# VH-VL binders against Gonadal protein gdl (gdl), part 14

Target 1, 194 residues: Gonadal protein gdl (gdl), of Drosophila melanogaster (Fruit fly) (p22468)
Amino acid sequence: MADIPATSEGSANTSEAVVEYQQPTPEFLQRKIYFLVDQLRTYHSELPENLQTRISYDLLTELANCVLNDGIFVIVKALMELQHETERHLIKIRMQAENEYEIEVAEWRSKIKDPEELRHILGLMKIKHTKKLHESDTKIIEILDQKVNDQQSTLQKAGVPGFYVTENPKEIKIQMFLLDFILRLSRLKYEPGK
Key: E = the ipSAE of ESMFold2; O = the ipSAE of OpenDDE; V2 = 0.75 times the mean of E and O plus 0.25 times the DockQ between their complexes.

## First folded at step 3 (VH-VL; framework fv_firastotug)

Design v3 (from f4 with heavy chain D102S K104R; at its last look DockQ between E and O 0.11; V2 from the best seeds 0.00; counts 0 for: pae O 13.0 > 2, placed apart)
Fold by ESMFold2, look of step 3:
Structure v3 (fold): chain C 194 residues (1-194), chain A 118 residues (1-118), chain B 108 residues (1-108)
Amino acid sequence: as target 1 above (194 residues)
Amino acid sequence: EVQLVESGGGLVQPGGSLRLSCAASGYSISSGYYWSWIRQAPGKGLEWLARIDWDDDKYYSTSLKSRLTISRDNSKNTLYLQLNSLRAEDTAVYYCARGLWSYRFDYWGQGTLVTVSS
Amino acid sequence: DIQLTQSPSSLSASVGDRVTITCRASQSVSSSYLAWYQQKPGKAPKLLIYDASNRATGIPSRFSGSGSGTDFTLTISSLQPEDFATYYCQQYSSWPLTFGQGTKVEIK
């Protein structure tokens, strides 16, 4: 049931669904842009005030234009999925290091009966483990930073407004909200307005 | 697994102050996400208190804003919450939590109990 | 601010029962940015459901979420002994983030 849940009334739904299968007219595209801008204004209004001032209404209009033909949604969804998969992989690597540490601790507890000697050994192991985790965390951060850079570059080359390569966390935060807006738009079922 | 460990709770007098710490591991608090303090009074629901973002932006509960300070030390990967002018109704378990991009909380500490009495 | 009101505040149920919990928002929760948490006594909350209907990693399939706009539901299809807990909804579409008051699920 196109655009509307099943009811005994179906005739209006069919007309709007048929238009969506044709090559779009300028009038259809204009109505779609207005719909997208209206959604983006809602998302914008939901932000804290300090973030609202950093995202202009002109930028929202530019975003609506760039997602008009749906191709950008595919790119953004793929990039977000790759980011999530990368983060899960890196967390799993760190979990493996924690598990190895826990096993080693258990082995020492079974070997050493003198509580003072055990405390000393476990203290040295904790220092070593903490250093290993710090080195691992540094590598994880470098990998994640490269993924952010690649994401920015891909979106910039695709012509998405508001995206450019930057290491400034305040600018990255704005870009992350723009991505969220695009993802939220991608989940909508467009219904042409009259 | 990301781990969050709160400390600094205990018994405190009305009118006093508390400074809570949350040591994070498994992820750098300066690399991403939103880092929040949330409390729960005995037998009551969850109350969001404050948030510090990876970019150092800070946000506070409107009702508690004048009494709260959130901060962090990136070299220690640690968040802090200062609450001043303590009252009996500030008695609660205080949690720190990591907020994802869309602000759902996927990792929580086990909490630290603060009791304001006497 | 979006105020979330859960119903019921408390319920009693037996193992195997189907349990439903409702969360009503004072304003539309755009994009269904609503989460559900489980909290057992003396423990931190645990994320169950996000974006109204997606299960978090490791959450059993007996937990499901649905809803949009102002009305959201958490369902436990067959209650297990470990499911006796307090459940909270939370919206994250509009700042500030807000929680429901909780629903306590107790053993009959």
Scores: ipSAE 0.676, ipTM 0.855, lowest interface PAE 1.4, mean pLDDT 85
Fold by OpenDDE, look of step 3:
Structure v3 (fold): chain C 194 residues (1-194), chain A 118 residues (1-118), chain B 108 residues (1-108)
Amino acid sequence: as target 1 above (194 residues)
Amino acid sequence: EVQLVESGGGLVQPGGSLRLSCAASGYSISSGYYWSWIRQAPGKGLEWLARIDWDDDKYYSTSLKSRLTISRDNSKNTLYLQLNSLRAEDTAVYYCARGLWSYRFDYWGQGTLVTVSS
Amino acid sequence: DIQLTQSPSSLSASVGDRVTITCRASQSVSSSYLAWYQQKPGKAPKLLIYDASNRATGIPSRFSGSGSGTDFTLTISSLQPEDFATYYCQQYSSWPLTFGQGTKVEIK
């Protein structure tokens, strides 16, 4: 009865180094804010003068503070993706309409032998198609406007400064620039000490 | 179909100014979309210069902002670009283009060549 | 400014070949904010791909785009005679709008 010595499997306590996500110090955050504000000021200076006057330094400061939350970047990126998906879908619809027109034209060309009759039919088809495209375009605009509204609402709810639901084209333009600013900031790596 | 036709290119002396025109057809430039000028130096890439939207808001490249003016005449359905204080480096084919909301360009003119030389 | 670097600057290929062009951004670009253009000699650029992967109207299925972040790719699955041209990537995620230096696809 040979006592097989129980090899004590040394439990390698993989001390998962809990990388204590050291909460950024207030000083760190302040420096980061200054950095972000400086970047925003730079972006702001690139705007036309008429738009510069509509974006206050206070708004930029608030925006800088807001984007300290990385979640804002995630939200904005997600919104942009959704916007682009919508645009792609709409473009596809339009393309389909265009393709259908071409198919229809080809069918008429194959069926109608009289040139004058064909010309007449094709003329009517073109008119019809133009009207359809115009209607489609109008719908596209409406859908896009709705998307803008949804984005505004989402960003407003997220507490992003400068965003609120509006149909004012000038205000929407400002918000577009603010979105651009946020996206630009999202690409920056803040390195303390540089 | 949208058509864009640039004009006004030619030989210009250094220090001079160019004024380019882009006649649009098939769509009113005042009705929507973004309208831009983009240039291409010989054998080089593309450089965005300026944009104007339906509200006549103007945007410029940072490097050329002080020398560029984009404008539009709605009655003529024509886009314009003025570039002052011309340098040899401004030698390029200048294109006008229609931009979508996402700032991609779906329609382009054939371009007009500007040569800056003494 | 976001710089876009295309690779290669030029390539030689035969009809029927698979061609791949890369575009690298100096900063992260959303996949939704990259376009590809084709330019033939003496002609204006033509939009091929938008939002990294969507074909523009009238663009043949042999053209495809992919990528995210800093790395994007244009692929021509089977090169046709009419595809010999210069291709440009463009980002529209930040101002100023910028283009790659171009990739010339030449006949072998």
Scores: ipSAE 0.005, ipTM 0.489, lowest interface PAE 13.0, mean pLDDT 86
ESMFold2 (binder alone), look of step 3: mean pLDDT 90; pTM 0.906

Design v4 (from f3 with heavy chain E101S; at its last look DockQ between E and O 0.22; V2 from the best seeds 0.00; counts 0 for: pae O 2.5 > 2, placed apart)
Fold by OpenDDE, look of step 3:
Parts: structure tokens; sequence; C-alpha cells
Structure v4 (fold): chain C 194 residues (1-194), chain A 125 residues (1-125), chain B 108 residues (1-108)
């Protein structure tokens, strides 16, 4: 009757180090804001003078505060990706239309031997192509305008300063710069103490 | 078809100024495209100099900003570049080029899609 | 400024060869805003690739671009006689716009 010694399974207390996500201290946040504002001022200073006057330091400060929320970067990046995909798609469609025209022209040149007949056909093709391109361009503009409005609305709802729905080209330009600034900031790693 | 034709190149003395023109055809310079000047020294690479956008905002290379002026005349459909205080190092072929743009990021484009043939500027005493 | 370094600076190849050119950025190029150009002697550059991987209009399928972040590549799958030229990468992610120093592709 050999007493098999009960091997005490040492309960490895895996102390899950609850990495207490220590909420950033107010001091840390303040320093981060100063850093962000300084970066924004730098970006601002790189703008043409006429645009510098249109973007206030108050707006930059508000923007710095807004982007303390990483959610804003996520939103802007998502909008950027969608916008870029849309634009690329539209450009490709236009390029395809242009390429198709060139191919068709080449085909007609190969098939038609009479110069007068060829000239006539090519003339008609050019007219048709011009019309098609115009229609395409109009549609492209409409799609892009709607996209801009949607983005403006999204950013406004997210509380991003300087964003509101507008069709004014000057105001849109300011918003473009603000978006550029946000995207630039999103690429920065804030390191405390550097 | 978009065509760009540079002019105004030639022999210039050190300390002088150059004024280059780029005549565009087939497309309006006032459209939503960016217009740029790029130069290439003999046997060297490409150097971007300046850009003008649809709203006449101007961007310059950091090193040459104080000496460069980009402008356009919509009535003539012509782009211009002025470079002052010329040096031997400014000897190059100067190109004008067109760039499409994107919405969300300023200065974003899908490259220079149309180029002129370039104009040679030689700075020599 | 974002510096672009191409490798190699020059290469010799034969017709039919696969050619690969790399472009390394000193900083990350956002959204792959990188273009490739071909330049022949005495001619203006020609756009080949935009947004790192998109072929420009009229560019043969043998040209392809890839990469992201700091590392980009132009590939010619089968070199043709007309492909002997200098190739440049260019970033449009940040001001100022910058080009690589170029890669000369020569006949072996």
Amino acid sequence: as target 1 above (194 residues)
Amino acid sequence: EVQLVESGGGLVQPGGSLRLSCAASGYSISSGYYWSWIRQAPGKGLEWLARIDWDDDKYYSTSLKSRLTISRDNSKNTLYLQLNSLRAEDTAVYYCARSPSYWLELAKSYGFDYWGQGTLVTVSS
Amino acid sequence: DIQLTQSPSSLSASVGDRVTITCRASQSVSSSYLAWYQQKPGKAPKLLIYDASNRATGIPSRFSGSGSGTDFTLTISSLQPEDFATYYCQQYSSWPLTFGQGTKVEIK
C-alpha cells in the first residue's frame, strides 16, 4: 500500500497585473495640449499669409483640445480613406472613358481607309466623347460635393471646431487646412519629457 | 490634350533675375489643378520649386522661398516664375507641371501628370 | 523635409529582365502618396505610378508599384528597349515636395 504523495499543485496565482490604465494626469494633458498647440502654430506659420489671418489662434487651441480625444483621429482617418477611395475611383472612371475613346479612334483609323470618311467619323466621335466627358465631370462634381457635405456634417457632429456644412469655397479651404492639421497631428507621437 | 510650353530661358548673369513663362493649352490654369515649377540641373535630379493652387495661394521650397515668385495670368492662361539673385547653381532646365488634387489633405495629388518640355536657364558670367 | 533615397543609383539590365528599384523615405509617407516617373534624355519626366501602386493612364502593365510607409518599389516585369531611362520616385505627403536622386537603367 504505497502512499502516493499528493503532489501539491502550486496554484500559480497568475496575478494578472491589471495594468491600471492610469488616466492621464491633468498635468500630462496640459503638457500634451501645449505640445499640440505648438505644432499647430508651426503648421499655421507655414501657410500663406492670407490664410494665416483666416485661422485664429483660438481656433487652433480649440482644435488641440478636441484632438486630445483619439476618437477624432479615428473619424478623420476613416473619412480620409473613404474620400481617397472615392476620388481614386472617380479618376479611374474618367481615365477609362478617355482610354476607351483613344482605343476606338485607333480602331477606326485601322478600318477606314478613305480620309474623308475617317475625318467625318472622327469628328462625330469627338463630339460624342466631349459630351460624355462633360456629363461625367458634372456627375463627379456632384458626388464630390455631396461627399464634402457629409464629411462636414460628420465632423461638426463630432464637435470638431471650425467644421460646419458650407458650400463657400473660402470656408471649405479653411476646413481643408484644418483637416490637414489634424492628420499631421495624428502622425505625431507625443513623448512626455522630450 | 493638355500642352505646356515653357519660355524665357537663356543666358543670365550672376546676380540677375529670370522670368519664365508657361503657356497652357487645352486646359484652364484657373481650374482646380495645382501648377508647379520643377527644375533639373545638368546631370542632376529633380527639384520642386513652387506651386500655385486654384485660389492663388502660393507654396515655395524652403531654400528658395526668398528668391522665388510664382504667379499666373488667367486671361493669358499662363503660369510664371520669377527667380532673383541668380547663382551658378541655378543653372537648370525649368519645367512647369500640372497636378491634380484631393479634398481632405492639402497639396495632395496623384503626381505631376502633365509636363512642359522645359526651358534651359544658364547662369554664367 | 522627407528625403527619398533610391537604390540602386544605376543598374545594367538586358531586354526581358525583371528590374526592381527601391525608394526609401526618411519619414513615413502618408497614404502612400508616392509617385514614380520615367525620364529619357532630353525629355520631361513622365508619370508612371501614383499613390504608390496606381498605374497612370497609358502606362504598360509591365510597370508596377508597391510599398507603404517608408519603403516603396517600382518593378518592370520584363524590360523593353524603350524602358532604358532614369526613374525617379517623388513624395507628395509633406511639404516641400521631394524627389529621389534617380535610378539610371542602362543596357547591359
Scores: ipSAE 0.195, ipTM 0.713, lowest interface PAE 2.5, mean pLDDT 88
Fold by ESMFold2, look of step 3:
Structure v4 (fold): chain C 194 residues (1-194), chain A 125 residues (1-125), chain B 108 residues (1-108)
Amino acid sequence: as target 1 above (194 residues)
Amino acid sequence: EVQLVESGGGLVQPGGSLRLSCAASGYSISSGYYWSWIRQAPGKGLEWLARIDWDDDKYYSTSLKSRLTISRDNSKNTLYLQLNSLRAEDTAVYYCARSPSYWLELAKSYGFDYWGQGTLVTVSS
Amino acid sequence: DIQLTQSPSSLSASVGDRVTITCRASQSVSSSYLAWYQQKPGKAPKLLIYDASNRATGIPSRFSGSGSGTDFTLTISSLQPEDFATYYCQQYSSWPLTFGQGTKVEIK
């Protein structure tokens, strides 16, 4: 049997324990935007002058607003995890091609006694290997291009300012810096009152 | 493997010009990395000189900007550094180096992960 | 320009010693965009640490980096014979890129 305590203060309402998580207030969000803009302007000022002119202050303000609620940081961190996995896979492909070449060279070196014949065979193997590396590098570029497209599309659909699908390397470079800015912001802790 | 090989060093006269080459192999110089020249005077520290990006943007150290030109030839997979009006203090080992740019998710330049072996330039009469 | 000053400029140590090298920046290195390199005589520098604390691929765990703002540290927890070299810090947060003057670690 459970005991139920009841207390009352006559003229005052009985208070109930309320567990309330901290919710953003308009004042908190305003201070947070100012903090984020200040950080973004610092990152912007650290760039070479020619890049500074290609990234407007209005865009920095739009980015600050975009990341206020942390949802974009989750997306960006997920994209970074996929980036690492993609890099590991591409490195493995490249290493496999190099290892296969080394094995083939070692096999021919062990089997061919005549130095002139060996030199000819190794020359042919180098040509074959160079062609295989070119084919491998072509596939790697295709994978990277698709990754870039997917990341641009993901960020564009999420509404992140400055992101859209493009193949223009100069536009891609700007997007790379915007993404770096977002990543830097994701590592900061906003502390009100500082 | 990525390999960087500098060439074009040697003895040069004050007031002359220098053109260094950096031949890259195992990776294309147009594939999204940053490429820099860095020098080191004998017994001294490292000095960054210039950077050229995959999109042909070029950046120079403030103190040397008026005398430096960085360039590339994608068909030869080769980077170049031109230094004019040579002085005795330009005597150094000149390195080319790569730093990652890691496509769209990372815009930052990490440290230099691949270096050439360097080429010595001596400026004297 | 951010100037980086390393301390000490040289030191002598024995195999097994713990070695600490500091790098102080003339202004804050934002986001801890700072690297450490090892250079042996006649060789190119080798990247040890990036982003102040991340070891580059293939670097032994005895090398560690720390710090933020203007103060950064490279630590070698147990010095090995192959670790006698000159060490450089380098910042890449602010244009232009700059290096510290170097710290030479010698056999005692």
Scores: ipSAE 0.570, ipTM 0.795, lowest interface PAE 2.0, mean pLDDT 83
ESMFold2 (binder alone), look of step 3: mean pLDDT 88; pTM 0.909

## First folded at step 5 (VH-VL; framework fv_firastotug)

Design w1 (from v4 with heavy chain S109Y, light chain S31D D51G N54S R55L A56E T57S S94K; at its last look DockQ between E and O 0.24; V2 from the best seeds 0.00; counts 0 for: pae O 6.0 > 2)
Fold by ESMFold2, look of step 5:
Structure w1 (fold): chain C 194 residues (1-194), chain A 125 residues (1-125), chain B 108 residues (1-108)
Amino acid sequence: as target 1 above (194 residues)
Amino acid sequence: EVQLVESGGGLVQPGGSLRLSCAASGYSISSGYYWSWIRQAPGKGLEWLARIDWDDDKYYSTSLKSRLTISRDNSKNTLYLQLNSLRAEDTAVYYCARSPSYWLELAKYYGFDYWGQGTLVTVSS
Amino acid sequence: DIQLTQSPSSLSASVGDRVTITCRASQSVSDSYLAWYQQKPGKAPKLLIYGASSLESGIPSRFSGSGSGTDFTLTISSLQPEDFATYYCQQYSKWPLTFGQGTKVEIK
């Protein structure tokens, strides 16, 4: 903190790039918005035509204004981290079902000497296991759908343009690209003299 | 784990058509992934052909669009590629592959993380 | 379209060698949306690296990727017998996606 550039910045009635650490000027904000819009237009141009027509330039401008507040990047990164933790837990649910099946198979192989009886029992176990896996997969899908819903709601409440709760796959796909744009912007360093 | 099995290859005649299948297991094709067909001519590199998304959007390579149709049957968890007006240059191994498109950062896929073993199509001239 | 040119087209190397393969794009690959694949004869390609530098699950740490913009590199720090294969780069930043022409790594 001692010797930081802020201690060398006296009060002056001027707008320069070095004022961003305390109070950004209108000129700085204008240049930052143009930079963000230029980046978003580049990302947009990289999409297939059918996706380009579904994401308007007005929406890109609204998005650029929205992310001038760095708090949006913090929210999006936090949501990403929570989603990854949820995915890890869901994988464990499925692994538990497979482990239980393998244990049961080993137990029956050790108990049953008659090959015909063993084959019949293992056949019934396979049917039961398949049903258990289908039930587990259904629950996993429900959990993931609720997480998407929760994240849509969070982004909507934060005022991020283009986000609202929906189950429509085509609308979800557009929101996925808007999120990708936000994450790509969050990784950029804005250099006003560049 | 995900497994992709292509079928429908073999010897075909020029001017004919073929229908390739890709049976997926371990993951639903209606979930949030992109599903592509990619081919490789003998001794050559990889060529992307077509993609179908979980929302049924379809994309085709520009050079082959007039001859390709991609489709899916969610009840059979199977992808299809139809290629018409066959030519000798269509001789290749045809792969199906998936790429991530899941919620958050995955709107742009991170490469093809699962591939089938491929099915050879030979177009005799 | 973004054209990807790999260098070299082929190389010969010994077990234990450090191998580098480059991939040059005809225009910038935004946010390093670039992947690397390994393909052995008669087999499907296998994903090694995504996002230019992120190692795919199950891939040995001797593989690494780097680069941004138009210039990307795949490095194998100590070549193993199972690493003799053809390597491809692929960009997914701009539609349509494209592959490099491949780099064959052969035993010397």
Scores: ipSAE 0.527, ipTM 0.783, lowest interface PAE 2.0, mean pLDDT 83
Fold by OpenDDE, look of step 5:
Structure w1 (fold): chain C 194 residues (1-194), chain A 125 residues (1-125), chain B 108 residues (1-108)
Amino acid sequence: as target 1 above (194 residues)
Amino acid sequence: EVQLVESGGGLVQPGGSLRLSCAASGYSISSGYYWSWIRQAPGKGLEWLARIDWDDDKYYSTSLKSRLTISRDNSKNTLYLQLNSLRAEDTAVYYCARSPSYWLELAKYYGFDYWGQGTLVTVSS
Amino acid sequence: DIQLTQSPSSLSASVGDRVTITCRASQSVSDSYLAWYQQKPGKAPKLLIYGASSLESGIPSRFSGSGSGTDFTLTISSLQPEDFATYYCQQYSKWPLTFGQGTKVEIK
């Protein structure tokens, strides 16, 4: 009866090195802000003069501070995706309307043998179709405008400077450039010491 | 699918004017994209001419600004280009093109993603 | 105006070759504002690359863009028969918008 010695399984204390997420030092954050502001100033300088006057240095500084939160980039990306989905959907609806017209025209061509009658019917169909397309386009614009408002509201609620709900095309244009700036910044890798 | 169809090209005399149309389908011409005209002389490169945005701001080539007018009719979903005081050097294929705005297609920034097939304008006596 | 100068103006290559086209700007251009196009004879240009390095949807992965500041590059990693065309760079950084003079890629 050979006593098989119980091999003491040494509990390897895997000390999970809690990588202490060292909060970035105030100095690090300050340097990062300066870097971001410098980039924003560069972007700002690329704008037409009439737009440059409408985007203050203070606004750029606020924007730099805001984007220190990576959450802003996530929000902007999500808004972009939603916008693309909406756009694709609207295009599809319009295409369907066009297709329906083509089908209807083909059906009438198959049913009506009198050329004069056919011409008359097709003329009416064209008028109807044109009106329908116009209505569709109007609706598309309305939906997109609403989408812009929703996006503005979302960004405003997120505390992104320069964003507020407005229908003024000139103000919207400024917001679009600010959005461009945010996206451009999101692609930058800040490396300390370079 | 977005389709752009240019029309209005043909033979024009020197000193005359051209008016080109670009009919857009699949998407509204007023719905957040930028619209431009670009031309290409035979065997030559591309030359940007004009752009119009959603609030009807217009941008023009520096060299042609005095002769060019870009416009649109939202009800017809159509873009227009007028070029006056035509010269032999204005002989080209004229393209209309779409470019994404920052708001609608945030990732693309700039670039002409859709083009028409072009319309040929020949300026000759 | 920002002038874009492409090099070379033309090149001859074989199927499978690596092709590199450069675009030099007369002044600094933001990466976000540089695009590359392909144009075949009798056709409209086709967008390949936007934002200097982003591949347009539906464009094969053998196409790539790189560069910053004044120097940009379009690369075709392995040239295919359908890639024989003229290529153009374009900038949106400043008005007026400008194109390079083009680079013609021909079959050797």
Scores: ipSAE 0.029, ipTM 0.597, lowest interface PAE 6.0, mean pLDDT 87
ESMFold2 (binder alone), look of step 5: mean pLDDT 87; pTM 0.896

Design w2 (from v4 with light chain S32D T57K S94D; at its last look DockQ between E and O 0.32; V2 from the best seeds 0.00; counts 0 for: pae O 5.2 > 2)
Fold by OpenDDE, look of step 5:
Structure w2 (fold): chain C 194 residues (1-194), chain A 125 residues (1-125), chain B 108 residues (1-108)
Amino acid sequence: as target 1 above (194 residues)
Amino acid sequence: EVQLVESGGGLVQPGGSLRLSCAASGYSISSGYYWSWIRQAPGKGLEWLARIDWDDDKYYSTSLKSRLTISRDNSKNTLYLQLNSLRAEDTAVYYCARSPSYWLELAKSYGFDYWGQGTLVTVSS
Amino acid sequence: DIQLTQSPSSLSASVGDRVTITCRASQSVSSDYLAWYQQKPGKAPKLLIYDASNRAKGIPSRFSGSGSGTDFTLTISSLQPEDFATYYCQQYSDWPLTFGQGTKVEIK
C-alpha cells in the first residue's frame, strides 16, 4: 500500500496587481483643460462671426471642464446616433410618400386615355399630394423639435454647459455647434508631453 | 426635378473680380438644404469654396475667405459667388451644389446630391 | 484641415473586374461623414455614397462604401463600361470641407 505523497498544490497567490488607477494629478488635469480649451478656441474661430459673439470664452472653458468626464462623450455620441437614425427614418417615410404619388400618377396615365380627363385627374392628384406632403413635413418638424427638446433636457441634466430647453432657433443652432465641438473633442487623444 | 444652372463665367483679367450666379429650379433655395460653391481647376481635383445655410450664415475655405463672398436671393431662387483679386490659379470650372442636412440647421450635411453643370472662369492677361 | 488621400491615383481595369479605391483621412472622420463621387469628363460630379456606406438614390448595387475612422473604401463589384471615370472621396466631418485628390479608373 504505497502512500502516494499528497503533492501540495502551491496556491499561486496571483497577486492581482490592483492597477491603482492613479487619479490624474491636478497639474495633468490643468494641462488637459488648457489643451481642450485651445482646441475649442480653434473650433470657435471657424464659426461665422455672428455666432462667435454668442459663444463666450467662459462657456468654452466650462465645456472643456465638463468633457473631462468621458461619460459626456458617450452621452453625446449616443444622442447624435439616435438623432441620425430618427432623421433617416423620417426621410425614408417622406420618400415613400413621394414614391406612392409617382406610382399613382403612372397608374392613372395608364388607365385614362382621354387627355382632358387625365389632366383633370392629375391636377386633383397634385393638389392632394401637395397637401399630404405639407402635412408630412409639419409632422416631421414636430418630431424633430421634440427630439431636440429631449436632447436639450438630457444634456442639461448631465450638466453640460450651454444646454437648456429652448425653442429659439438661434439658441438651438448654438447648441448644435456645441455638440459638434464635443464630438470633435471626443476624437482627440490627449498625450501628455506632446 | 432639381436643376442648378451656373452663369457668369468667362475671361477675366488678373486682379479683377468674378461674380457667378446659380439659378435653382425645382426646389427653393431658402428651404431645407445647404448651398455651396465648389471649383475644379483644369485637370485637377475638387475644391470646396463656400457654403450658405438657412440663416444666411456663411462658411468659407480658409485660404480664400478674404476674397470670397457667398450670398443668395430668395426671390430669384439664385445663389451667388463673388471672388475678388483674381489670380491665374483661380482658373477653374465653378460648380454650385446642394447639400442635404440631417438636422434642419446642423452645420453638417451628407454630401452634395445635386450639382450644376459648372461655369468656366479663365483668369488671363 | 482634414486631408484625404486616395489610393491609387489611377488604375486600369477591365469590364467585369472588381475595383477597390481607398481614402485615408489625416484625422478621424466623425460619424463616418464621408461621401464618394463619380465624375466623367466634362460633367459635374455625381454622388455615389454618403455616410461612408449608404448608396445615393439611383446608384447601382455594384457600388458600395465601407470604412470608419480614417480609412474608407469604395468598391465596384463588377466594373461596367459606364464606370470608367474619376472618383473622389469627400469629408463633411469638419470645416473646411475637403476632397481627395481623385482616382482615375481607366479601361485596360
Scores: ipSAE 0.019, ipTM 0.610, lowest interface PAE 5.2, mean pLDDT 87
Fold by ESMFold2, look of step 5:
Structure w2 (fold): chain C 194 residues (1-194), chain A 125 residues (1-125), chain B 108 residues (1-108)
Amino acid sequence: as target 1 above (194 residues)
Amino acid sequence: EVQLVESGGGLVQPGGSLRLSCAASGYSISSGYYWSWIRQAPGKGLEWLARIDWDDDKYYSTSLKSRLTISRDNSKNTLYLQLNSLRAEDTAVYYCARSPSYWLELAKSYGFDYWGQGTLVTVSS
Amino acid sequence: DIQLTQSPSSLSASVGDRVTITCRASQSVSSDYLAWYQQKPGKAPKLLIYDASNRAKGIPSRFSGSGSGTDFTLTISSLQPEDFATYYCQQYSDWPLTFGQGTKVEIK
């Protein structure tokens, strides 16, 4: 892929013909781009209106051209698998913290009979839980910020349109939908001539 | 404790409109969860209708998009669904439901962990 | 759209039986984003399983989920009287969200 064929250029062979190979023609690629753009326009129409205005049809066309390189699908699939696993893990951790709090509250309700003493103890447990949840959420956000930064840098270096390093939440949201679009395209089969 | 209570059901005529309410308690509807409306025709399966996110982004069933409006009133902790141009096939129990949100995978959620009891809408002349 | 087909549509079983219900997707469900619900007459659905295999809060260990890709199962290892209900699968991998048609579990 980095190899440039050495040609003498030489105008000595102006009318020679070589064996014609069966490979993607310009017409095939143009039809494939139209198919991909049509799919992307459908996905775009499913977005909330404020996001639709931020994602231009020119960007969708650039994405369609970009994914003619099947290597982009491999990169996006790998990044999205990592993102899925990371988020699934983190949400389970937060759900476990909520469950542990509910169990602790139930145990105190069974142990303390005085309503005013119970109210005081549950107040302390709520403060403790709120602090633990805040600390957990802070760590979650730090993990996700690093994952997003790495993802953005990887996609930018791969030349995927619409990707660049940013901490702006709206821009990140747009990029996450662009990744989803690419992933959905990766599951399609183009049927030439139909 | 999260509690969801739907209201606004009843008999309506074809071509009419309905506005359903879902009053939430025990959790703020402006906090990081997704809120959906789901319906079930008598003796039939479940059909997702619309979702409103904590940041007010709205998603609709493609087949019903032109007839649906989802909204919320944070001061009343209440979600709303407006369905216009009613047809007999809109006869169903309408549920509101909550699902956890993901931070990055905004097109996805996981299952609906809290449901209301539902409100019956009957569309007949 | 991902269509979910459950099998069987209904079944009869006795208390203590092992019951399996299958859910087949028309295309692969990403990252096992699939849930199972139980619904009793006149009640809202109740979440049993999320992410294909994880039990929801308070769900007894006799309920288990498994599978990936296009093929998923819900298993009740020892059916109890309170388990007679209709069961639904639901995918949340791709837009739009879709449900299976349901499987009714009845007493023999």
Scores: ipSAE 0.439, ipTM 0.722, lowest interface PAE 2.8, mean pLDDT 84
ESMFold2 (binder alone), look of step 5: mean pLDDT 88; pTM 0.904

